VHH binders against Enoyl-CoA delta isomerase 1, mitochondrial (ECI1). Designs and how they scored, part 25

Target 1, 258 residues: Enoyl-CoA delta isomerase 1, mitochondrial (ECI1), of Homo sapiens (Human) (p42126)
Amino acid sequence: QRVLVEPDAGAGVAVMKFKNPPVNSLSLEFLTELVISLEKLENDKSFRGVILTSDRPGVFSAGLDLTEMCGRSPAHYAGYWKAVQELWLRLYQSNLVLVSAINGACPAGGCLVALTCDYRILADNPRYCIGLNETQLGIIAPFWLKDTLENTIGHRAAERALQLGLLFPPAEALQVGIVDQVVPEEQVQSTALSAIAQWMAIPDHARQLTKAMMRKATASRLVTQRDADVQNFVSFISKDSIQKSLQMYLERLKEEKG
Key: E = the ipSAE of ESMFold2; O = the ipSAE of OpenDDE; V2 = 0.75 times the mean of E and O plus 0.25 times the DockQ between their complexes.

## First folded at step 6 (VHH; framework vhh_ozoralizumab_d1)

Design u1 (from s5 with S57V; at its last look DockQ between E and O 0.02; V2 from the best seeds 0.00; counts 0 for: pae O 12.7 > 2, placed apart)
Fold by OpenDDE, look of step 6:
Structure u1 (fold): chain B 258 residues (1-258), chain A 124 residues (1-124)
Amino acid sequence: as target 1 above (258 residues)
Amino acid sequence: EVQLVESGGGLVQPGGSLRLSCAASGFTFSRYAMYWVRQAPGKGLEWVSEITGSGDVTRYPDSVKGRFTISRDNAKNTLYLQMNSLRPEDTAVYYCAKDKGYSSGWDEYGMDVRGQGTLVTVSS
């Protein structure tokens, strides 16, 4: 399994650990397992909160899986992007309290996952950066991801961060507000448990409705434009120039590992 | 311009064999997955076989599995289909097709270009 679920029913909390080597890329299978795992926890009344973290410190998630976006049919690209949308929707609208215990690098798709959570804790390691660096790769973030970042750090900060494709080290991440706490690496998990307890102290009904009220505009916009968003992605990723670049990059990676 | 030219079709008796060829030009042949499709009289387009750009993976539907073999020579920009144990139901126009990807499985949306086809008739 690519997702390890460690339940603590007594505490009403489960820890979801990403275990998709080498860098927890969001492959189709991984996306599917994440959604399934989340659904199971949502349907179990014994759980009220979930901590998301990596099984292996050093990398939270490197983002989207390039192998899913290279050398595949347009139908595959469409299916893959739908899965990405689904994960975002499920996480962003979850009735569970979600806390990210970010114990590694968190770029692009990793940051997407983190941004869906209610609270984010980042390990104080200069090698662990978080952000959306799409523009540095000549890519624009989808509108629903842009909105998510904007809702987190504000319009001006998001505008700057997205245009420059910034990856924030811990100190700057905290300053800009993309994460809520920065703590020593060995304290990330315990801090997450403490934080989630605070959130779970709130009556569920009131918390959940408030969350839904705050997030419904962005979520609804994606739901109503799912097909168009998929089409945009497919059109972009299917370009010959993009495919060539991805292929070359993947080949280089293979050579470096071989 | 992408061009695909099929050859090798003809009349064969049931149980016989044919080898189809497809000459490709106008693109980097080894970069793209290729496949064979066929259309029988009065029927829709049917997928017959596919092969990745490098040739490392091949796939077949159950209808031809064990009887047909797809291969490619990237140095010659040529795709092949060896057809053994032919049956009357294999009668169709066979098309060579270029995929939009490198290693993807066939789907109608994934098809980029196909040739004019070659007729295969299996009859006693």
Scores: ipSAE 0.000, ipTM 0.243, lowest interface PAE 12.7, mean pLDDT 92
Fold by ESMFold2, look of step 6:
Structure u1 (fold): chain B 258 residues (1-258), chain A 124 residues (1-124)
Amino acid sequence: as target 1 above (258 residues)
Amino acid sequence: EVQLVESGGGLVQPGGSLRLSCAASGFTFSRYAMYWVRQAPGKGLEWVSEITGSGDVTRYPDSVKGRFTISRDNAKNTLYLQMNSLRPEDTAVYYCAKDKGYSSGWDEYGMDVRGQGTLVTVSS
């Protein structure tokens, strides 16, 4: 099991802990379990909110799983990207209150997950960063991730951050607005519980309808272009130069392990 | 009242194929994840597949991955299991199940098995 769900039905809250060793990379199996677990919680009237956090020390999520993008068939790449899109759509449009309790590093795909939440709390540890650093890896964030960041921190800040591939440490993350709160690491969970209670104090129907209204345009841009976005990813990742670069990077990671 | 009715089982030779169906009623079918599980004689229930309410995401254990395909037709309230490259160890009664969620407090998948199942026998 890669997703640990700790329900508190009496409080109407569940904690969804990421447990995909070593660094919560978004493997196809992990993406699959996340979507399924989220759907189960959405279909259970006992739950009104979910706290997303990590069971792995030092990391919220390291982002996309490179092993899913190297040495596979084009059909695998298409399926993988569709799963990435599915997770984003499900989280972004969820009727649940979503709070991310970011208790570790949160680059790239980890930031993708965090940006879908209604509220983001980052542990005050200089090793923990959040941001979309795809350009530093020679790739670009998909348009729907760019839209999500832009909606969160504004056009100019997002434009600069994406071009430079910025990762924000806690003080800068709070200042730019990519997270809503920074607290000592041991207070992240209790702060998330307090925050989710504030959201749940709003009548569910009105809150959910307002969220849907605010997010509809951004979500619709992906929905109407979903297949094209998949084919663009498959075309890019299939390039021989990209495959060779990924293979070399993965080989270096294997040599560094005991 | 939730009803799940399995069909399509039978006798098939090793290497053969079979398609199971599950007719669902009494709930909003498209809203719930669905499962196939099986029970060999004298054994407990074994999970063999899961599919989201939309049908977009599926899961399989290693024992059937690549050979079995779960699908659904939400317009017909019907769940399917396409079984290819069947082996004698696939012999079992196959059941479909509806998701019950985490608050139910039973089994790791929260599966609601309701039907009589359909027998699949793989032998020469």
Scores: ipSAE 0.187, ipTM 0.617, lowest interface PAE 5.3, mean pLDDT 89
ESMFold2 (binder alone), look of step 6: mean pLDDT 80; pTM 0.814

Design u2 (from s5 with S57T; at its last look DockQ between E and O 0.02; V2 from the best seeds 0.00; counts 0 for: pae O 12.1 > 2, placed apart)
Fold by OpenDDE, look of step 6:
Structure u2 (fold): chain B 258 residues (1-258), chain A 124 residues (1-124)
Amino acid sequence: as target 1 above (258 residues)
Amino acid sequence: EVQLVESGGGLVQPGGSLRLSCAASGFTFSRYAMYWVRQAPGKGLEWVSEITGSGDTTRYPDSVKGRFTISRDNAKNTLYLQMNSLRPEDTAVYYCAKDKGYSSGWDEYGMDVRGQGTLVTVSS
């Protein structure tokens, strides 16, 4: 399994640990397992909160899986992007309290996952950066991801961060507000447990409705434009120049590992 | 310009065998997955077989699995389809097609270019 679920029914909390080596890339299978795991917890009344974290410190998630976006059919690209949308929708609109215990690097798709959570804790390690660096790769973030970041750190900060494709080290991440706490690495998990308890102290009904009210505009916008968004992604990723670049990059990675 | 030229079609009796060839030019052959499709009279386009750029993976629909074998020679820029145990329902124009990807499965949208086709007739 690529997702380890450690339940504490007594506390009403489960810890979801990412275990998709080498860097917790969001492969189709991983995306599917994440959604399934989340659904199971949502359907179990014994759970009210979930902590998302990496099984292996050092990398929270490196983002999208390049192998899913290279050398595949347009249908595959469409299916893959739909799965990414689905994960975002499920996380962003979850009735559970979600807390990210970010114990490693968190770029791009990793940051996407973190941004869906209600609260984010980042380990104080200069090697652990968080942000959306798509523009540095000549890519633009989808509008629903842009909105998510904007809703987190504000319009001006998001505008700057996205245009420059910034990855924030812990101190700057805290300052800009992309994470809520920065703590020593060994305290990330305990801090997450403390934080989630605070959130769970709120009546579920009121909390959930408030969350839905705050997030429905962005979520609904994606739902209504889901196909168009998929088409845009497919059109972009299918370009010969993009495919060639991805292939070359993947080949280089293989050579470096081999 | 991408060009695909099929050959090897003809008339064969039920239970017989044929080998189709496809000569490819105008692109880096080994980088792209290739597949065979066919169109029977009065029917739509049907996927028959696919092979990855390296040749390491092949796939078949149930209708031809066990009877047809796709292969490729990247040094010769040639795609092959060995057809055994042919049946009357295999009668069709067979096309060689280039995929837009390297290792993907066939779908109608994934087809980039296909040849003019070669006719295979299975009849007693």
Scores: ipSAE 0.000, ipTM 0.260, lowest interface PAE 12.1, mean pLDDT 92
Fold by ESMFold2, look of step 6:
Structure u2 (fold): chain B 258 residues (1-258), chain A 124 residues (1-124)
Amino acid sequence: as target 1 above (258 residues)
Amino acid sequence: EVQLVESGGGLVQPGGSLRLSCAASGFTFSRYAMYWVRQAPGKGLEWVSEITGSGDTTRYPDSVKGRFTISRDNAKNTLYLQMNSLRPEDTAVYYCAKDKGYSSGWDEYGMDVRGQGTLVTVSS
């Protein structure tokens, strides 16, 4: 089991904890468990909100699982990218209130998950960070993730952050607006509970319709281009230069035992 | 009323194939994850596959991975299990299940098994 769900049906809230060792990489199996767990909560009338967090202190999610993107067939890359798109679409358009309780490092695909949420709380630990650092690995964020970052922190900040592959420590994350609160690590869970209660105080129908209206354009850009986005990913990731870069990065990770 | 009706079981030789079907009604089929589970004589239920409501992602235990394929047709409210390279240990009654949700003692597979199942027997 890679996703632990702690329901509190009486409060209308569940805590979804990521448990995919060693660093909560978004493997194909983990992506599938996340979508299914979210789907179960969405289909249960007793739940109105979900707190996303990590069961592993120090890491929220290290992002996409590079082993799914290196040395595989084009069919595998296509299947993997469809699963990544599915997770983003389901989170981004969820009728549940989603709050990220970011209790660890949150680069790349971890930031993808966090950016889909209605509210983001980051632990005040100088070793933690959040951002889309794909360019530092020689790869790029997909257009729909770039749109999501742009919607969150504005065009100029997003443009600069993406090109430089910036990872924001807590104070800078708050200042740029990629997170909504920074609190001491021991207060992250209680702060998330307080935040989700504020959101749930708004009548569900009006809140959900407003969220849908605000997110419709961004979501529809992916929905209408979904197959093309998959083909573009497969074409890009299959390039020899990209595969060589990924292989070298994976070998560095083995050498560092990180 | 939620109804799940399994069909397609039968007797096959080892190495053979079968395609199971599950006709669903009484709920919005495309909204729910679906499962196949099986029960060998004297054993508890064993999960053998799951599929998201959209049908885009699937999951299998190692015991059937590469041999079984779950799929769904949301326009026909039908769930399928393609079973290839069947082995004697696959002999069981196969059930489809709807996701039940977390409201009352749910585990991660809060599964709503309703039908009588369909028997698959693999023997020479």
Scores: ipSAE 0.000, ipTM 0.455, lowest interface PAE 11.7, mean pLDDT 89
ESMFold2 (binder alone), look of step 6: mean pLDDT 81; pTM 0.815

Design u3 (from t4 with A33V; at its last look DockQ between E and O 0.02; V2 from the best seeds 0.00; counts 0 for: pae O 9.2 > 2, placed apart)
Fold by OpenDDE, look of step 6:
Structure u3 (fold): chain B 258 residues (1-258), chain A 124 residues (1-124)
Amino acid sequence: as target 1 above (258 residues)
Amino acid sequence: EVQLVESGGGLVQPGGSLRLSCAASGFTFSRYVMYWVRQAPGKGLEWVSEITGSGDLTRYPDSVKGRFTISRDNAKNTLYLQMNSLRPEDTAVYYCAKDKGYSSGWDEYGMDVRGQGTLVTVSS
């Protein structure tokens, strides 16, 4: 399994640990397992909160899986992007309290996952940066991801961060507000447990409705434009120049690892 | 113009092996999913195998799984099908086909072009 679920029914909390080596890339299988795991927890009344974290420190998630976007059919690309959308929608609209215990690098798709959570804790390690660096790669973030970041750190900060493709180290991440706490690495999990308890102390119905109200505009916009967004992604990723670049990069990775 | 030229077909006894090749030209080979399909006498077109552009993933129907292996050499723009443990029911014209972009799985409409085919006959 690529997702380890450690339940504490007594506490009403489950810890979802990412275990998709080497860098918790968001492969289709991984995306699927995440959605399935979340759904199972949502359907179990024993749970009210979930902590998302990496099974191994160092990398929270490196983001999208390049192998899913290279040398495949347009239909595959469409399916893959739909899966990414689905994960975002499920996480962003979850009735569960979601807390990210970010114990590793958190770029791009990793940051996407973290941004869906209600609360984010980042380990104080200069090697652990969080942000959306798409523009540095000549890519623009989808509008729903842009909105998510904007809703988190504000319009001006998001505008700067996205245009420059910034990855924030812990101190700056806290300052800009992309994470809520920065703590020593060994305290990330315990801090997450404390934080989630605070959130769960709120009546569920009031919390959930408020969350839904706050996030409805962004979520609804994606739902209504889901196909168009998929088409945009497919059109982009299918370009010969992009495919060639991805393939070359993947080949280099294989040579370095193999 | 996209061109696909199959080779390697022939007569083989049950339990035997053959290796088919497909030479591709006229498109960026490594970018596209490729297929092997076959048509037996009096039957419709049947999907036999597919492989991603990078070659990292392959799929087979149950009818040939474990016996057939699809592979590719992108440097040579060549697609291969290793067929082992051949059976009389494997007798067909085998075609190499380029994906059009409709399939995370094979469908007839998802094929852009296919070659002229190579005949494989499995008989005692």
Scores: ipSAE 0.012, ipTM 0.298, lowest interface PAE 9.2, mean pLDDT 92
Fold by ESMFold2, look of step 6:
Structure u3 (fold): chain B 258 residues (1-258), chain A 124 residues (1-124)
Amino acid sequence: as target 1 above (258 residues)
Amino acid sequence: EVQLVESGGGLVQPGGSLRLSCAASGFTFSRYVMYWVRQAPGKGLEWVSEITGSGDLTRYPDSVKGRFTISRDNAKNTLYLQMNSLRPEDTAVYYCAKDKGYSSGWDEYGMDVRGQGTLVTVSS
């Protein structure tokens, strides 16, 4: 299993732990497990909130799995990107309270997951950075992820961060607003439990409808353009120059792992 | 009342194909994750596939990946399992199951098996 779900008793909260060695890369299998686990929790009346966290030391999620984006068919790229879109849509529009307990590095696609949550708590460790650093790899963030970052930290901060591919260490992450709290690593889970209790103290119906209203415009932009977004990704990732760059990067990773 | 009725089993030679069906009633079929599970003689239940309520995403264990395909027709409240390149070790009673949620921290799969199953025998 790549997703470990632990019910946190009768508090109405489940902890969803990422367990996709070595760095919780968002492989197609892991994306699929995440979506299915979320769907099961949404259909279980016992739960009102979910804490997303990592079972892997030092990393929340390293982001998109480059092996899904290199040396595959166009159909595979389309299926992969649909799964990425589906995870984002399901998380972003969820009626559950979602809290990210970010107990490790959170670049790129890891930050995508964290940004969908209602609240983000980052461990105070200088090695743990959060941000959308895709441009440093020659990849652009999709418009709906740019929208999500902009909604979180504002236009100018998002514009600068995306163009430079910035990763924010904990103090800077708190200052720019990409996370809501920074706490010692041992306090991340207890802080997440306290935060989710605060959110769940609001009557479910009113909270859920307010969230849906606030997020409707951003979600609708992707929903109405899903096929075009998939085609754009497939066209981009299929370029020979991009494939060669990805192959060289993956070869470097294989040599480093032996 | 939730009802799940499996059909389509039979005797098939190695390398052959078979399509199983599961007729679902008593719940809003399209809202729930569904599973296929099998039980070989003298063995416990083994998960063989999983599909989202919409049908968009599917999962398989390595033992059947590439050979089995789960699908659903939400208009007909029917779940399917297409089994290709069948092997003798695929011999089992096959059940469909509805997701029943998380009931403990030790079990990630809450599978509600309710039907009699359908027997698949792979031998010459």
Scores: ipSAE 0.514, ipTM 0.791, lowest interface PAE 2.1, mean pLDDT 90
ESMFold2 (binder alone), look of step 6: mean pLDDT 82; pTM 0.832

Design u4 (from t4 with D56E; at its last look DockQ between E and O 0.03; V2 from the best seeds 0.00; counts 0 for: pae O 10.0 > 2, placed apart)
Fold by ESMFold2, look of step 6:
Structure u4 (fold): chain B 258 residues (1-258), chain A 124 residues (1-124)
Amino acid sequence: as target 1 above (258 residues)
Amino acid sequence: EVQLVESGGGLVQPGGSLRLSCAASGFTFSRYAMYWVRQAPGKGLEWVSEITGSGELTRYPDSVKGRFTISRDNAKNTLYLQMNSLRPEDTAVYYCAKDKGYSSGWDEYGMDVRGQGTLVTVSS
């Protein structure tokens, strides 16, 4: 089990804890468990909000699992990218209040997850960061993720951050607006509970319709181009130069571990 | 009333194939994750496959991965399990199940089994 769900039906809140050792990489199995867990909560009228957080020390999520994108068949790459798209679509359009309690490092695909939430709280630890650093790996953030960042921090800040592959430490993350709040590590969970209660104080129907209205254009761009986006990813990731770069990066990570 | 009706079981030789169906009614089928579970003689329930409401994502335990394929047709309210390369240890009564949710406390696997199941026997 890679996703732990701690329900509090009396409060209308569940805590979804990421437990995919060592660093909550978004493997195909983990992506699938996340979507299914979210679906279960959306179908249960006892719940109005979900706090996303990590069960792993020091990391919220390290991002996409590069082993899913290296040395596999084109069919595997397509299936993997469909899972990434599905997670984003389900989180981004969820009728639940989503609060990310970011209790660790949150680069790349971890930031993808956090950016879908209604509210983001980052622990005040200089070793933690949040941002979309894909360009530093020679990878381009997909258009729908670029749109998500742009919608959050504005065009110019997003343009600079994406091109440079910036990762924001807590103070800078708050300043640029990629997170809504920075608190001491020991206060992250209690702050998330307080925040989600404030969001749930808004009548569900009006809040949900407003969210849908604000997000419809961005979500629809992916939905109408979903297959093309998959084929673009498969084409890009299958290039020999990209596969070589990914393999070298993965070997470097294994050497650092050993 | 939620109803789940399994069919397609039978006797098959090792290495053979079989396709199970589950007709669903009494709920909005496309909203819920669905499962196949099985019960071998004298054993407890074992999950065999899981599929999201949209059908886009699936999960399998190692014991059946690569051999079994879950699918669904939301227009027909029907769940399927394609079983290939069957082995004697796959012998069991197979049930489909609807996702139960988390409202029952600490239940990490909320699977709602309602039907009579369909018997799959894999024997020489």
Scores: ipSAE 0.311, ipTM 0.680, lowest interface PAE 4.2, mean pLDDT 90
Fold by OpenDDE, look of step 6:
Structure u4 (fold): chain B 258 residues (1-258), chain A 124 residues (1-124)
Amino acid sequence: as target 1 above (258 residues)
Amino acid sequence: EVQLVESGGGLVQPGGSLRLSCAASGFTFSRYAMYWVRQAPGKGLEWVSEITGSGELTRYPDSVKGRFTISRDNAKNTLYLQMNSLRPEDTAVYYCAKDKGYSSGWDEYGMDVRGQGTLVTVSS
């Protein structure tokens, strides 16, 4: 199992731990398990909040799984991207309070997951950076991800961050507002529990409706353009130049591990 | 129309080797992951191997890992399966299959098209 769920029904909170070695890449199976786990918690009235974190400190999530995007069929790419969209939609629109306890590196797809949460806590480790670095790889972030970042740190800051493909260390991450707190690594989990309790103190109906109101525009835009977004992704990732680049990168990774 | 034609099957003794081929047509071969599946008498389909479109990444189940090697020649639109150290339990009809695109691994849903198969019999 790639997702560990530790429930505390008495507290109304569950901790969802990513356990997809080596770097919690968002494979199709991992994406599926995340969605399933979230759905189960949403359907259980005993839970009102969820903390997302990594089972192993060091890496929150390295992002998308490159093996899902290299040497596969267009149909596979489409299915994979649909799964990414689904995860984003489910997290972004969740009626549960979601808090990210970011206890490791959080680039690209990892940052996507973190940005869907209501509150983000980052461990104070200079090796743990968070951000969307797609442009450094010659990739454009999808509009719904751009909107998510913009809604978090503002238009100007998001514009700069995305164009430069910035990964923020803890101090800068806090300053720009991509995370809400930076704390010592050993305090990340306890801080998350305290934070989520604050959010859960609010009446659920009022909180949930407000959240829905705030996020409706972005979510609805993706829902109405899901197919087009998938086509854009497939067209991009299927390019010979991109496939070759991914292949070369994967081969380099193998050599480094071997 | 997508067509896959397997060849290379036959009778072999335990411990022997065999190389299967699959000729592909009707699609851009290099853009699709491919895999081998097999069906033994009285049993369901079993995944045997997978290879990415580029040919750089491969996966195997434990049942054949270390014994079987999947490869491809994209210039020839051909998929291969080198089978070494064959066992009686490897006896089956072997099929070449095109990836449909829904798997973090092979399953029946992930299989788009497969060939007519080639029979491999391992017997003393």
Scores: ipSAE 0.006, ipTM 0.281, lowest interface PAE 10.0, mean pLDDT 92
ESMFold2 (binder alone), look of step 6: mean pLDDT 81; pTM 0.821

